# VH-VL binders against q8rwq4r167to367, part 23

Target 1, 201 residues: q8rwq4r167to367
Amino acid sequence: LALEDIDGSPSFLEKALQFIEKYGTKIEGILRQSADVEEVERRVQEYEQGKTEFTFDEDPHVVGDCIKHVLRELPSSPVSASCCTALLEAYRIESKEARISSLRSAIAETFPEPNRRLLQRILKMMHTISSHSHENRMNPNAVAACMAPLLLRPLLAGECDLEDDFDGGEDNSAQLLAAANAANNAQAIITVLLEDYGSIF
Short names: E, the ipSAE of ESMFold2; O, the ipSAE of ESMFold2 at other seeds; V2, 0.75 times the mean of E and O plus 0.25 times the DockQ between their complexes.

## First folded at step 12 (VH-VL)

Design j03 (framework fv_belrestotug; at its last look DockQ between E and O 0.76; V2 from the best seeds 0.00; counts 0 for: pae O 5.7 > 2)
Fold by ESMFold2, look of step 14:
Structure j03 (fold): chain C 201 residues (1-201), chain A 122 residues (1-122), chain B 108 residues (1-108)
Amino acid sequence: as target 1 above (201 residues)
Amino acid sequence: QVQLVQSGAEVKKPGASVKVSCKASGYTFTEYWMHWVRQAPGQGLEWMGVIDPSGGLTYYAQKFQGRVTLTRDTSTSTVYMELSSLRSEDTAVYYCAKDWDLDYFPQYFDYWGQGTTVTVSS
Amino acid sequence: EIVLTQSPGTLSLSPGERATLSCRASQSVSSSYLAWYQQKPGQAPRLLIYDASDRATGIPDRFSGSGSGTDFTLTISRLEPEDFAVYYCQQYGSWPLTFGGGTKVEIK
């Protein structure tokens, strides 16, 4: 229901995504540049109190942060731990064509339909933004860097079960190395999904 | 805006230790990792390690494991690099460098300190 | 550990000429996590390019990066007097982070 309210009409998230697709494409640093957290929270509260439409004169940076706020506040990640594991396995395939095919298959075979719809919908907005990178300076890698932590939370939290060979405890080197690898993988996965969006979805 | 200001040049004898400070300003200190890179005279760049200032976790390149210690003081937004058991080949300029992204995605360095020359001579 | 080999070691050119700098990795650099830096004597390095091809903030468009896998290139389309410096590549696809040995671009 992340994209629809109980009555089937577009949710706050869906309306914010539509706003960014229409008005965010020429905004430098869109999705990267932060708005004031209190302003974002006020706008969310205004929606809950009856201001249910975004108007063309609203600040795109605030609306972009509303999207991030909603994703951050979801009770579960848009991509579950098992789905993150499937994406990571598919991503590690070295051949580009096989990797794209495997990513497509992983999404089709492991994602519950609501989660697949949500991911695809968010990636559509991100794809639209990145296709205007000459104006907004947000190429696929930059958009992926800003959004992957919100989409692939289990991967960044270390909850994907690909390797059990080292249970010797947690030391500084292991924790930072794991964080760096997870971050690189999350951005890389989302970048491929974004660059090859039409082939994958 | 972003500034990394390092402590001044040091001259040390072999076997001594050196502690170089790097004071950060113009950004939220605990949200970015801090790296240390050195450059021997006439040579290229060599990565030494990294610290996450929020929790103090560190990772050191194997060459420096056991000799380098990175620490931080969040109240002064300062990172410290201590290198022990100095040798003449440790003569170099030592840089602190900030990574670019809040969420660890890239580990390339958008801002560098001015460098601290450490000379090890008997 | 990924070893980065830069060539040539020194590139002697005149202002207005095109400079082409090579960086070769000992193994594939995942997702093209490769940066380029410029360093002038007595100064800290300056970030030019990240993710193999993306220009950093404030970097003029005469600087461009390309490549993937093991072979990466920095191109300066026409050299300006301020571009005579040493250039380093750096990979961040795996730890330890490593730098190339540098290419010095000098006036002929």
Scores: ipSAE 0.161, ipTM 0.666, lowest interface PAE 5.5, mean pLDDT 86
Fold by ESMFold2 at other seeds, look of step 12:
Structure j03 (fold): chain C 201 residues (1-201), chain A 122 residues (1-122), chain B 108 residues (1-108)
Amino acid sequence: as target 1 above (201 residues)
Amino acid sequence: QVQLVQSGAEVKKPGASVKVSCKASGYTFTEYWMHWVRQAPGQGLEWMGVIDPSGGLTYYAQKFQGRVTLTRDTSTSTVYMELSSLRSEDTAVYYCAKDWDLDYFPQYFDYWGQGTTVTVSS
Amino acid sequence: EIVLTQSPGTLSLSPGERATLSCRASQSVSSSYLAWYQQKPGQAPRLLIYDASDRATGIPDRFSGSGSGTDFTLTISRLEPEDFAVYYCQQYGSWPLTFGGGTKVEIK
């Protein structure tokens, strides 16, 4: 649904993803650099007024921020808390080959179909961008840093339960440590999904 | 333009405390964490801890636990680092440092204060 | 705690030469969470590289970073007079945040 309007035609999100795949690959800092806030606001207003088509001369940084806007405004995370937990558990596996296999299994077998399709579609755009890192300076790790907070919201919010969660001493300093670890884990998970995209999807 | 401006040099006796200020400008003060790093003469860099200015939560490196206190004043966009029970090995330049202006919490330091020299001598 | 060991301690070179600085971690640094800084006497450190290989704003092309896991490298392809300084690596894969001991790049 996030990729299609009610009538089955491509949504604004799908059209923006296609634009970035076509016009964003050679843009230095694409997905990382913020666009002019006034231009992003104007383009969002145009989208809300029904102007969902992009022209070739639009600024790719503006379109990239439109993608982030749509993902941020989704009523629920693209990846649910239970799915984030499954990805985190798979990521913690020490062996690289076992980790990749477990990530693939978690996505293929645990995710509801709409969530899996949405994640895969967004990762396809991100993979395309990172495949042109020699021109745009956006390797998989850089793209993941920019996008993981929007894809894995429950992980960043501390909503993923693992058996070894610790909050033992009412130590509020542990909250900052947990937040730093969650941010690093979210980026790392998405990086692996991008680096091994073909074997995972 | 992001700026971090620190208070001036201090000379202290062993056993005293020092409080160094770091005034931030050019960004939304409460949206980003502030770190403190020190450097003894001729030595490398040493991370001391971090404060989240929005709620005042802190985390301190174990070496400084119990001696360092980070606080902030959101009305003046200023963080403070207080180090107590000073000894000669605390003679160093003390820096505040902020991360890049993005929507997430990177943990490398793009903006640094100019540094504050604290000298501890009898 | 992740200990970073930089080598060599001092690198004596002439302008125009290539400098290669090593940073080795006691444990794997996940997702290449490693930064490089330059520091000149009396100044705060300046960020050069983040995420192991990404140049910070305004850093010229002659600076490049590479590596992953436990082995990281900063390369200066052609030393300029302003590049003679001390260089530090820093990891942010886990707390506490830690720095390497530094490599001084000096004029031969």
Scores: ipSAE 0.339, ipTM 0.715, lowest interface PAE 3.5, mean pLDDT 86
ESMFold2, look of step 12: ipSAE 0.149; ipTM 0.677
ESMFold2 (binder alone), look of step 12: mean pLDDT 91; pTM 0.922
ESMFold2 (binder alone), look of step 14: mean pLDDT 92; pTM 0.935
ESMFold2 at other seeds, look of step 14: ipSAE 0.151; ipTM 0.666

Design j04 (framework fv_belrestotug; at its last look DockQ between E and O 0.31; V2 from the best seeds 0.00; counts 0 for: pae E 13.1 > 2)
Fold by ESMFold2, look of step 12:
Structure j04 (fold): chain C 201 residues (1-201), chain A 123 residues (1-123), chain B 108 residues (1-108)
Amino acid sequence: as target 1 above (201 residues)
Amino acid sequence: QVQLVQSGAEVKKPGASVKVSCKASGYTFTSYWMHWVRQAPGQGLEWMGVIDPSGGLTYYAQKFQGRVTLTRDTSTSTVYMELSSLRSEDTAVYYCAKDWGLEDYFPEYFDYWGQGTTVTVSS
Amino acid sequence: EIVLTQSPGTLSLSPGERATLSCRASQSVSSSYLAWYQQKPGQAPRLLIYDASDRATGIPDRFSGSGSGTDFTLTISRLEPEDFAVYYCQQYGSWPLTFGGGTKVEIK
């Protein structure tokens, strides 16, 4: 799957996640700060040519952008449209305790196991980074802002929004407002999953 | 190294229009929204609107709707702001500002700003 | 439209002193979507704080933000000579995006 090569060994994505967990915790703005575009393109080219191993002296910002590149290029979103809908519906529950329980249930009942494992693995890296926010300045909300669009792609694409909760129209200015609202919802959902990671997974 | 470079100062008469350019470099131009903010002399900042450069979709603050037009040219990585029916109250420095965020995520605060373009409206 | 009121209008302080700047919103700012910017004469604003309390990349630890709902604070723990500038808050909880009127921090 996305975390393993055919032979069962760790994929490039898994190795990059491990690198960030080990070397990214003390890096200010990790996952949020963009690396030099030319450097990221070069490193992605090296990956495409077979260089999947990371060395300890590589720039963590470049590795973070490599993770984002791989997630963006996955043939399907880590969280499918139906799964995004389930998470959004659970998130809208007003009671905090009921909301967390519903999110847990949605993940357990709606997600195919490979997608749940992938989401859980990426959230583990994100949780590790956010646990070192005193050094890297990336609390759960900040990490969620950076990663949620890559995890909940159908929500950002409008593929799981409920019409009654949006403006409803499709005029040009309404589309940008809907996109901004979807991004805020995605960030909020992922933030809760990070803050209650152990209870949910 | 993100850079936003704006066109030079303009002097206009009331009733005219002005078109300010903002050329982006150091990032993928079509992946991030671009906002416009103005600042009258000695005053605070005022948000005017936003454009998604990939498709050209826009949203304008109500105060400017009908007078402001945002466009872009993806071949030159440039956004344009045109303000029509100018009044003396439109005398200000006009900034383009890049939405902080990632591809497909636009949290609506600004990590990079252009240097500003002074527009003076007087006879 | 959410109106942001900053106070005081001017802070006159010496280097090494603590500066406390207030931003009050006319209605609750959703999810604490509030940013702070620094602007020096002749320059564009510079992002300091986002999401009420998170420092932007490269911003020194002496800058901190706090608050939620309608009341937000920017604190500069020990003023450096380069910190004398105008500071603006900005909300992004709803459109239109709005800014406060600014607080000028000046050397006394």
Scores: ipSAE 0.021, ipTM 0.616, lowest interface PAE 7.5, mean pLDDT 86
Fold by ESMFold2 at other seeds, look of step 12:
Structure j04 (fold): chain C 201 residues (1-201), chain A 123 residues (1-123), chain B 108 residues (1-108)
Amino acid sequence: as target 1 above (201 residues)
Amino acid sequence: QVQLVQSGAEVKKPGASVKVSCKASGYTFTSYWMHWVRQAPGQGLEWMGVIDPSGGLTYYAQKFQGRVTLTRDTSTSTVYMELSSLRSEDTAVYYCAKDWGLEDYFPEYFDYWGQGTTVTVSS
Amino acid sequence: EIVLTQSPGTLSLSPGERATLSCRASQSVSSSYLAWYQQKPGQAPRLLIYDASDRATGIPDRFSGSGSGTDFTLTISRLEPEDFAVYYCQQYGSWPLTFGGGTKVEIK
């Protein structure tokens, strides 16, 4: 489980999420601004060597990049290809009220429990950050832009099982257009989940 | 620090081709898409197309399809824009612009621009 | 293709005044994927605002963006001498990417 170690105690990821919720809310550009690459590498190595606790004096930008590192290295995407498909289908509904209802249903009814818990937990941290946007400059769109690629990897990879977004299989320029559309959809989906967090979760 | 350094100004005759280079530094060249945008004298900005430097895949705006070619050389971190069959209305400043992105996310607004390359087409 | 129409073409104001720049799209811009750039003579454009309302890194608080759908606004709450320039909107909701025609903010 990404949020718990085998003994049920909080994982490194869960501890990093808690740190950002406590100490990241007033940090300008949190989750968007990269920390120094060497500092992040050092901290990740310390984690791999057994230092899994964060102290109050750690740089929130380093902790944010640790979260991204862990999500990037998960053996499978936080949201599977079939779950991405369900979210995309629900998102494409024209009516705002029906769209929110369908997103809630997709998450509640089609996600395996571990995946739902992981997504909801990460979105909770993101929601907390975006609730302090007047201080940190990270509104829902900004937070979604930074995190959606890590949460909805199959959508950006073109692995979702919706209608073929390409009419021709040999057109390499169409692949870039499809990738751009997928990225826009991923950010938009996560933005709605954040803006309507209470209604969806 | 991110820098995009373009090749120098060019003067060309109608019907010729021009090839403008854009050398990138200060970031991982293959991780971000590169766009080309031009600006005719005293006028606005016009998007020409985009290249993914990792694989060399391209997309061109329809107006330039068949005349523009984007290529890259990963060993020198350089993108090239070639525009053929030049006309006087192709006189413009040509910019390369780095896509703002974060790990497989390319939202298509541009956080860094080259200094611009003036191409003048005259007989 | 989404056409962006900026108004006014030229805005003549004094330092200290509020500037309001309009960008109208020919069709709805998906998820408010709209950016604003500042360009001074002889220079490349500089990103100010992305996603309609989010300030780019290092952009002063006097710059703000708003709007959705087809109507977008850039506001400069109190013009400083360095703010006299040309401003462009750009949409990235669909390809081809398009820019507005620009609004020149000049000293009255």
Scores: ipSAE 0.103, ipTM 0.662, lowest interface PAE 6.4, mean pLDDT 86
ESMFold2 (binder alone), look of step 12: mean pLDDT 93; pTM 0.944
ESMFold2, look of step 14: ipSAE 0.000; ipTM 0.515
ESMFold2 (binder alone), look of step 14: mean pLDDT 93; pTM 0.942
ESMFold2 at other seeds, look of step 14: ipSAE 0.096; ipTM 0.644

Design j05 (framework fv_belrestotug; at its last look DockQ between E and O 0.53; V2 from the best seeds 0.00; counts 0 for: pae O 11.6 > 2)
Fold by ESMFold2, look of step 12:
Structure j05 (fold): chain C 201 residues (1-201), chain A 122 residues (1-122), chain B 108 residues (1-108)
Amino acid sequence: as target 1 above (201 residues)
Amino acid sequence: QVQLVQSGAEVKKPGASVKVSCKASGYTFTSYWMHWVRQAPGQGLEWMGVIDPSGGLTYYAQKFQGRVTLTRDTSTSTVYMELSSLRSEDTAVYYCAKDWGLDWFPMYFDYWGQGTTVTVSS
Amino acid sequence: EIVLTQSPGTLSLSPGERATLSCRASQSVSSSYLAWYQQKPGQAPRLLIYDASDRATGIPDRFSGSGSGTDFTLTISRLEPEDFAVYYCQQYGSWPLTFGGGTKVEIK
């Protein structure tokens, strides 16, 4: 129940997502500019100790990093390894129209309901931010770059069935190419989901 | 706000190496990729390579593989570009440029250093 | 590697005229991730347009970008004296990054 506490009220994550949707749209570099890690952890602890609401005057960069912190600490990836494989297969389709249709189908047919709802909710916030890119300079590609590693952990960890397992340990450039390919795929998948959000969800 | 300040002009002999620095300020250094682009006199822009300052991983344009080395010092927020085995064709202005994106999905360059002129004189 | 070909190489115009600059890619640029830069002598490039059509912060509305796939255009609707410069396109739709050869816009 990443988005809800036991009693059905909004979780810390849901409240942070709402804050960013309301107050982050005009903030240059939102989701990209890092806050101090210890300040983010302190804010999470303050929530646990009773400060359960975000106020309008809180630093949006800290709240954005709270979202990232929560996603990073989830016991399982928002998108499982099998779901990452399904997305990667759908993404590889060259026709844009067929690719969007295949991505929609993969999400509808492969994802367990809780994971689909979580992914869709996070992408809604990301889509809102990227829709204001003229003000915040965060186009879909930039937002995806910041968030894809947190959403598609198994892809970056090399746990997907169709992953190109390139062992480039021979030199620095070969290692970089293998890491870049995994990161490129993760970012590209999320970018398409954001650019065609209304068609996919 | 964001500023990239490069080291001064260099004059080198053929066969030597040059090392140009680029000091970043006004943003979190390790969160954004840093690119190097050169421009020979009267010519266009040529991408040389990129470094991820968080881990020091690099990718170089094929033309420069084996001659260019990018490094960084996170304690001083500085990237270094070293070009070896200099030839007269390497005479150019060398720019560092900040990527707007994270990781390996590069984007446009929103901030550029002032440029460093390197002259290779026989 | 995507090769960007800009045309014309030189565009000689007077202040007040419309400038149209072309950038053609050797293969389709994913998601129209293409930027335009302006460079004046002795200066670093300045970002004008990103994502083919979005103006960067502080860029006047006389600059506009358009296009998709392999064909992209930068338009300056009414040239001002400060607009005489060299213009470069750059793609970031696929790895590695590449620049066009430039179009010089000069006073006739």
Scores: ipSAE 0.005, ipTM 0.543, lowest interface PAE 10.5, mean pLDDT 85
Fold by ESMFold2 at other seeds, look of step 12:
Structure j05 (fold): chain C 201 residues (1-201), chain A 122 residues (1-122), chain B 108 residues (1-108)
Amino acid sequence: as target 1 above (201 residues)
Amino acid sequence: QVQLVQSGAEVKKPGASVKVSCKASGYTFTSYWMHWVRQAPGQGLEWMGVIDPSGGLTYYAQKFQGRVTLTRDTSTSTVYMELSSLRSEDTAVYYCAKDWGLDWFPMYFDYWGQGTTVTVSS
Amino acid sequence: EIVLTQSPGTLSLSPGERATLSCRASQSVSSSYLAWYQQKPGQAPRLLIYDASDRATGIPDRFSGSGSGTDFTLTISRLEPEDFAVYYCQQYGSWPLTFGGGTKVEIK
């Protein structure tokens, strides 16, 4: 549903993804360079008021931030806590071939269909951008850094770490460290999914 | 275009504190983490800590825990590093450095301040 | 925390020669999250390489990075006069962020 409106037509998110796939590939820093938050909010409001199409002359950085805005505001994470746990377990396998196979299996076996479809769709846009990294400077690591926290929210919230037995009484520094480690894992997982997109999906 | 401008050199006595500023321009200040790295004369780079300017949350290297304080002023796009209980071995050049990464993700430093020399001597 | 050991401590080479700098991590660096910096006297460090092998903006192609796991290499294919400097590796695979001790590339 995140990709379709009630009438089956492309949603705002789907239209923004299509725009970035078409017009974002040669834009330096696409998905990384932020737009003004007020401009992004205004563009979302314009959609709600009837401006339902992106035109070629719109700023790709604003459209990219519209994607992030929508993902941030989703009522549930694109990847659930149990799915994040499965991905994290698969990612920790050291052998590259076994890791890819385990990631593929985790996605096929643990993801509900709507969640798998949404993740795959977003990763398709990200893969398209990262395939033009010579022009836009956004290799898989860079794209993953920008997007992984939005896709793997439960991992960032500490809901997926199977080995984290002693999370008592964290102060500001410990909280930031825990979040940074979780973000590092989220980025690494998404990077592998992008680098081996065709093999995993 | 991205620019990090640090305050001038400081000379301090042992036991004093120093507060170094780093003013950022050319990017959205609150979207990127700001790190502090120091370099003693003839020595390598030593990471001290980081601040997330959007919320003011900080993380410090264990060596500096309890002596370093990072703060920011979003109205002036400025980060401050205060180091207390100074010793002669704190004599170094102190750099601020912009993280390339966004929210939650420390990475590598794409822009650096010019450095601030702090000399601790009796 | 991950300790980065750079070797050699000093490389004495002539312009036009190939420089090979090593950075060894005490633990595997996740997803090759390793950067290289160049520092000249009196200047702040400059980013050369990120993610082990990707060149930063404006860095000439004579600089290349490689490696994974615990072993990483910076190669300067043909040294130019401006390349005589100190080089540092830095990992961001886990907290805390750490730097190597540096390799000085000096004129023979």
Scores: ipSAE 0.000, ipTM 0.533, lowest interface PAE 11.6, mean pLDDT 85
ESMFold2 (binder alone), look of step 12: mean pLDDT 92; pTM 0.942

Design j06 (framework fv_umesolerbart; at its last look DockQ between E and O 0.53; V2 from the best seeds 0.00; counts 0 for: pae E 13.4 > 2)
Fold by ESMFold2 at other seeds, look of step 12:
Structure j06 (fold): chain C 201 residues (1-201), chain A 122 residues (1-122), chain B 107 residues (1-107)
Amino acid sequence: as target 1 above (201 residues)
Amino acid sequence: EVQLVESGGDLVQPGGSLRLSCAASGFTFSSYWMNWVRQAPGKGLEWVSFISSSGSTIYYADSVKGRFTISRDNAKKSLYLQMTSLRAEDTAVYYCARDWGLDYFPTYFDYWGQGTLVTVSS
Amino acid sequence: EIVMTQSPATLSVSPGERATLSCRASQSVSYNLAWYQQKPGQAPRRLIYGASDRATGIPARFSGSGSGTEFTLTISSLQSEDFAIYYCQQYNNYPLTFGGGTKVEIK
């Protein structure tokens, strides 16, 4: 139900995605630059109170952070742990053509339908933004950096088959640096999905 | 508009201590990871440490771990580096640098201060 | 730790000519590569991020290319203000690491 409400109408997330696709393409640093946290929380509350449409004059940075807020708050990851593992295995293939084919197969055959639809929908918005990088300065790698942690949560949490070895110690800093290195793997996977979007989807 | 101004560099003997400060202005300081990067005279750049936007996550290069403490005060828009047990090899210009990226991502440094010189010599 | 190797260490070039600087990573860093310019007594200045994206205010004569392990900074038609030391930096993994620098000097 992430993309539609119970009655089948577009959800808050779907409306925010459409807004960014229409009004975000010319905004420098869109999806990268943070908005005021209080304004984002207020806008989410306004939706809950009945303001269910975005208007053309709303700040795209606030709407972008609303998207991130919704994704962060989803009860389950858009990509499950087993699906993250499948994407990692496909990504490691050195041949570009085989890699793309394996990524396509992993998404088509491994993902539950709702998760595949959600991932594809979010990637469509991201692909649209990255296609306008000359205006917004957000190439595929930059967009992926901003969004991959929200899409591939199990990879960052260490809940898939991936095991990162480095000087992970007893303190929180070492654990979070392990997560940062895992986040770079997530970014790389999403970057390939964006660069080859038409071939994969 | 973004400015970073370091201070606190001095001459100190081996084994001594110094506290470096970096005053930030022109941006929402509390939203950014902050870093220290150093450069020994006539040498290249070496990353020293970062601190996350909230201050809850900290990491050090192995060369300074256990001797340096990074901290921040978001209300004062200030970054700090407490250095102890200083060695001759710590002699460098110390830069504070703003991290472009989001939580969980290492990234590049989009703004740098002008640096403050620390000299450790008998 | 990812080792970044820059070549040449020094590049002597006449004003108006092209300079080509190389940066190699010991393992893939994808597009997570930045270039900085540093003049004597100054802080490094951001030139390029994401391997090829110019930072705001950087002249078009600076261009970056490459991905994975091989990266190039090209300065077309060098100007007098371009004689400086140039550093590459990977930001794919912690610890963050820099190349040793390439000094571009007047021939």
Scores: ipSAE 0.006, ipTM 0.543, lowest interface PAE 12.4, mean pLDDT 85
Fold by ESMFold2, look of step 12:
Structure j06 (fold): chain C 201 residues (1-201), chain A 122 residues (1-122), chain B 107 residues (1-107)
Amino acid sequence: as target 1 above (201 residues)
Amino acid sequence: EVQLVESGGDLVQPGGSLRLSCAASGFTFSSYWMNWVRQAPGKGLEWVSFISSSGSTIYYADSVKGRFTISRDNAKKSLYLQMTSLRAEDTAVYYCARDWGLDYFPTYFDYWGQGTLVTVSS
Amino acid sequence: EIVMTQSPATLSVSPGERATLSCRASQSVSYNLAWYQQKPGQAPRRLIYGASDRATGIPARFSGSGSGTEFTLTISSLQSEDFAIYYCQQYNNYPLTFGGGTKVEIK
C-alpha cells in the first residue's frame, strides 16, 4: 500500500520516487544533502491539503527528504527484524556468487509481498541515482549510506543479534558506536543489493 | 572552491594549553561533520575527534579524551580544538578534515586543510 | 578498535611498473575503506573510497579492490608524480583508524 493509494493510483511516495528518477540524476549530493526541515514539513502538509503532484521546478533535495520522511513515518519497518536477520546472515557469506544467491533466496522466502515490492521499488530509484554517479557524486555506497537506516530499521534498533566490540565506558558514545556499526552493516547489505540489483530481483 | 585553513599552532610547554581554529569556506559548513586528524613528524595519520553537523554529537580518540575539546560555530563557519594538559606526544601537524559522509554516518575525508604545527617541548 | 595494517612499509618500484599495496583490517570493515596519497609537505589527498571507487580527478591507473579484511591498491603504470606515502583508512567503526602507510619510492 505504500506505493499505491486505495484506488490503485500512485501514492505520494511513488510520485516522489518518479520525480527523483527523472530530475534527481544530475543533482550533486542528491539523497545525501539535507533540505531545510521546515520546508520539507511544509511540502508534506501541502500534499495532505491536496497538492499531490510534483512539478518540474520543485527542489529535488526537498523531494528527496520527502521520500525519507515518508519511509521514516511508515507504521512498521519496510524490512522486519526477522527479514533483517535473514539478510545479514546471507550477506556474511564470503563468496560473491553464494552471497548473491543467498540474498535472493532470503528476499524470496522471508519477505511478505508488500515489503518486497516496496524494497525493490526504492532500490530501483537508488540504482538509477547511483548509475549517474559521475554527475551527482552518489555512488552505490553513498546512496546506500543515506537510505539503508530507513529501510533496515530493526538492524539499527539492535533488534537483530549483532556481534560488536564496545568499550562500555561512555553510554552516549557507546550508543553512537553501536548505531554506527549497525548502520555500516545496513549500508553494506544495501550496497550489494544495488550493485547486483538485476541478479537479485 | 572548498577551503579549510587551520591556525593557532605554536610552541608550548608540557602541561600547557592551545586552541586551534579551522576556517571553512566554499561549502555549506553546517551540513557536514568535521574532524581533526594529526600527524606526528615522520609518522602516520591519527584520527583525533569528530563533531556532528549540529555540534550535538562528539567523539574523541582515547589518546586525547579528557584533554581535548572539539567545538564548532556554524554561524562563523569555524571548527575548533581546545587542547589542555599537552604532552610531548601531542607534537604533530593538526589537520582539519571534512567528512564526505552523511549527517550521521561519517565516511572518508574528502577535503583537508594544509595543517598547523603544534610543538610541545620544554 | 579496528587495527589497520599496511604492507610493505616501503615499496621501491621503477617508473612504468605496477605497484601493489596491501591493507589488512583486524576485523571486517565491509567496503568501508578509503585510500589517501600524501606527498612530502602536503596534506593527504583522497584517492579511493568504498574500497574500489575512484574519487573525482583520480587517474584510471589507480584502482582499489577487496572487501572484508583484505584490500589492495594498485597503480598500474607508475608515474613520476606517484612517488608518495599511501594510507588506508577504515570508516566501518569508530574510532576511525588509518594504516601505518606505505612509502612508494623510485627504484
Scores: ipSAE 0.000, ipTM 0.498, lowest interface PAE 13.4, mean pLDDT 84
ESMFold2 (binder alone), look of step 12: mean pLDDT 92; pTM 0.934

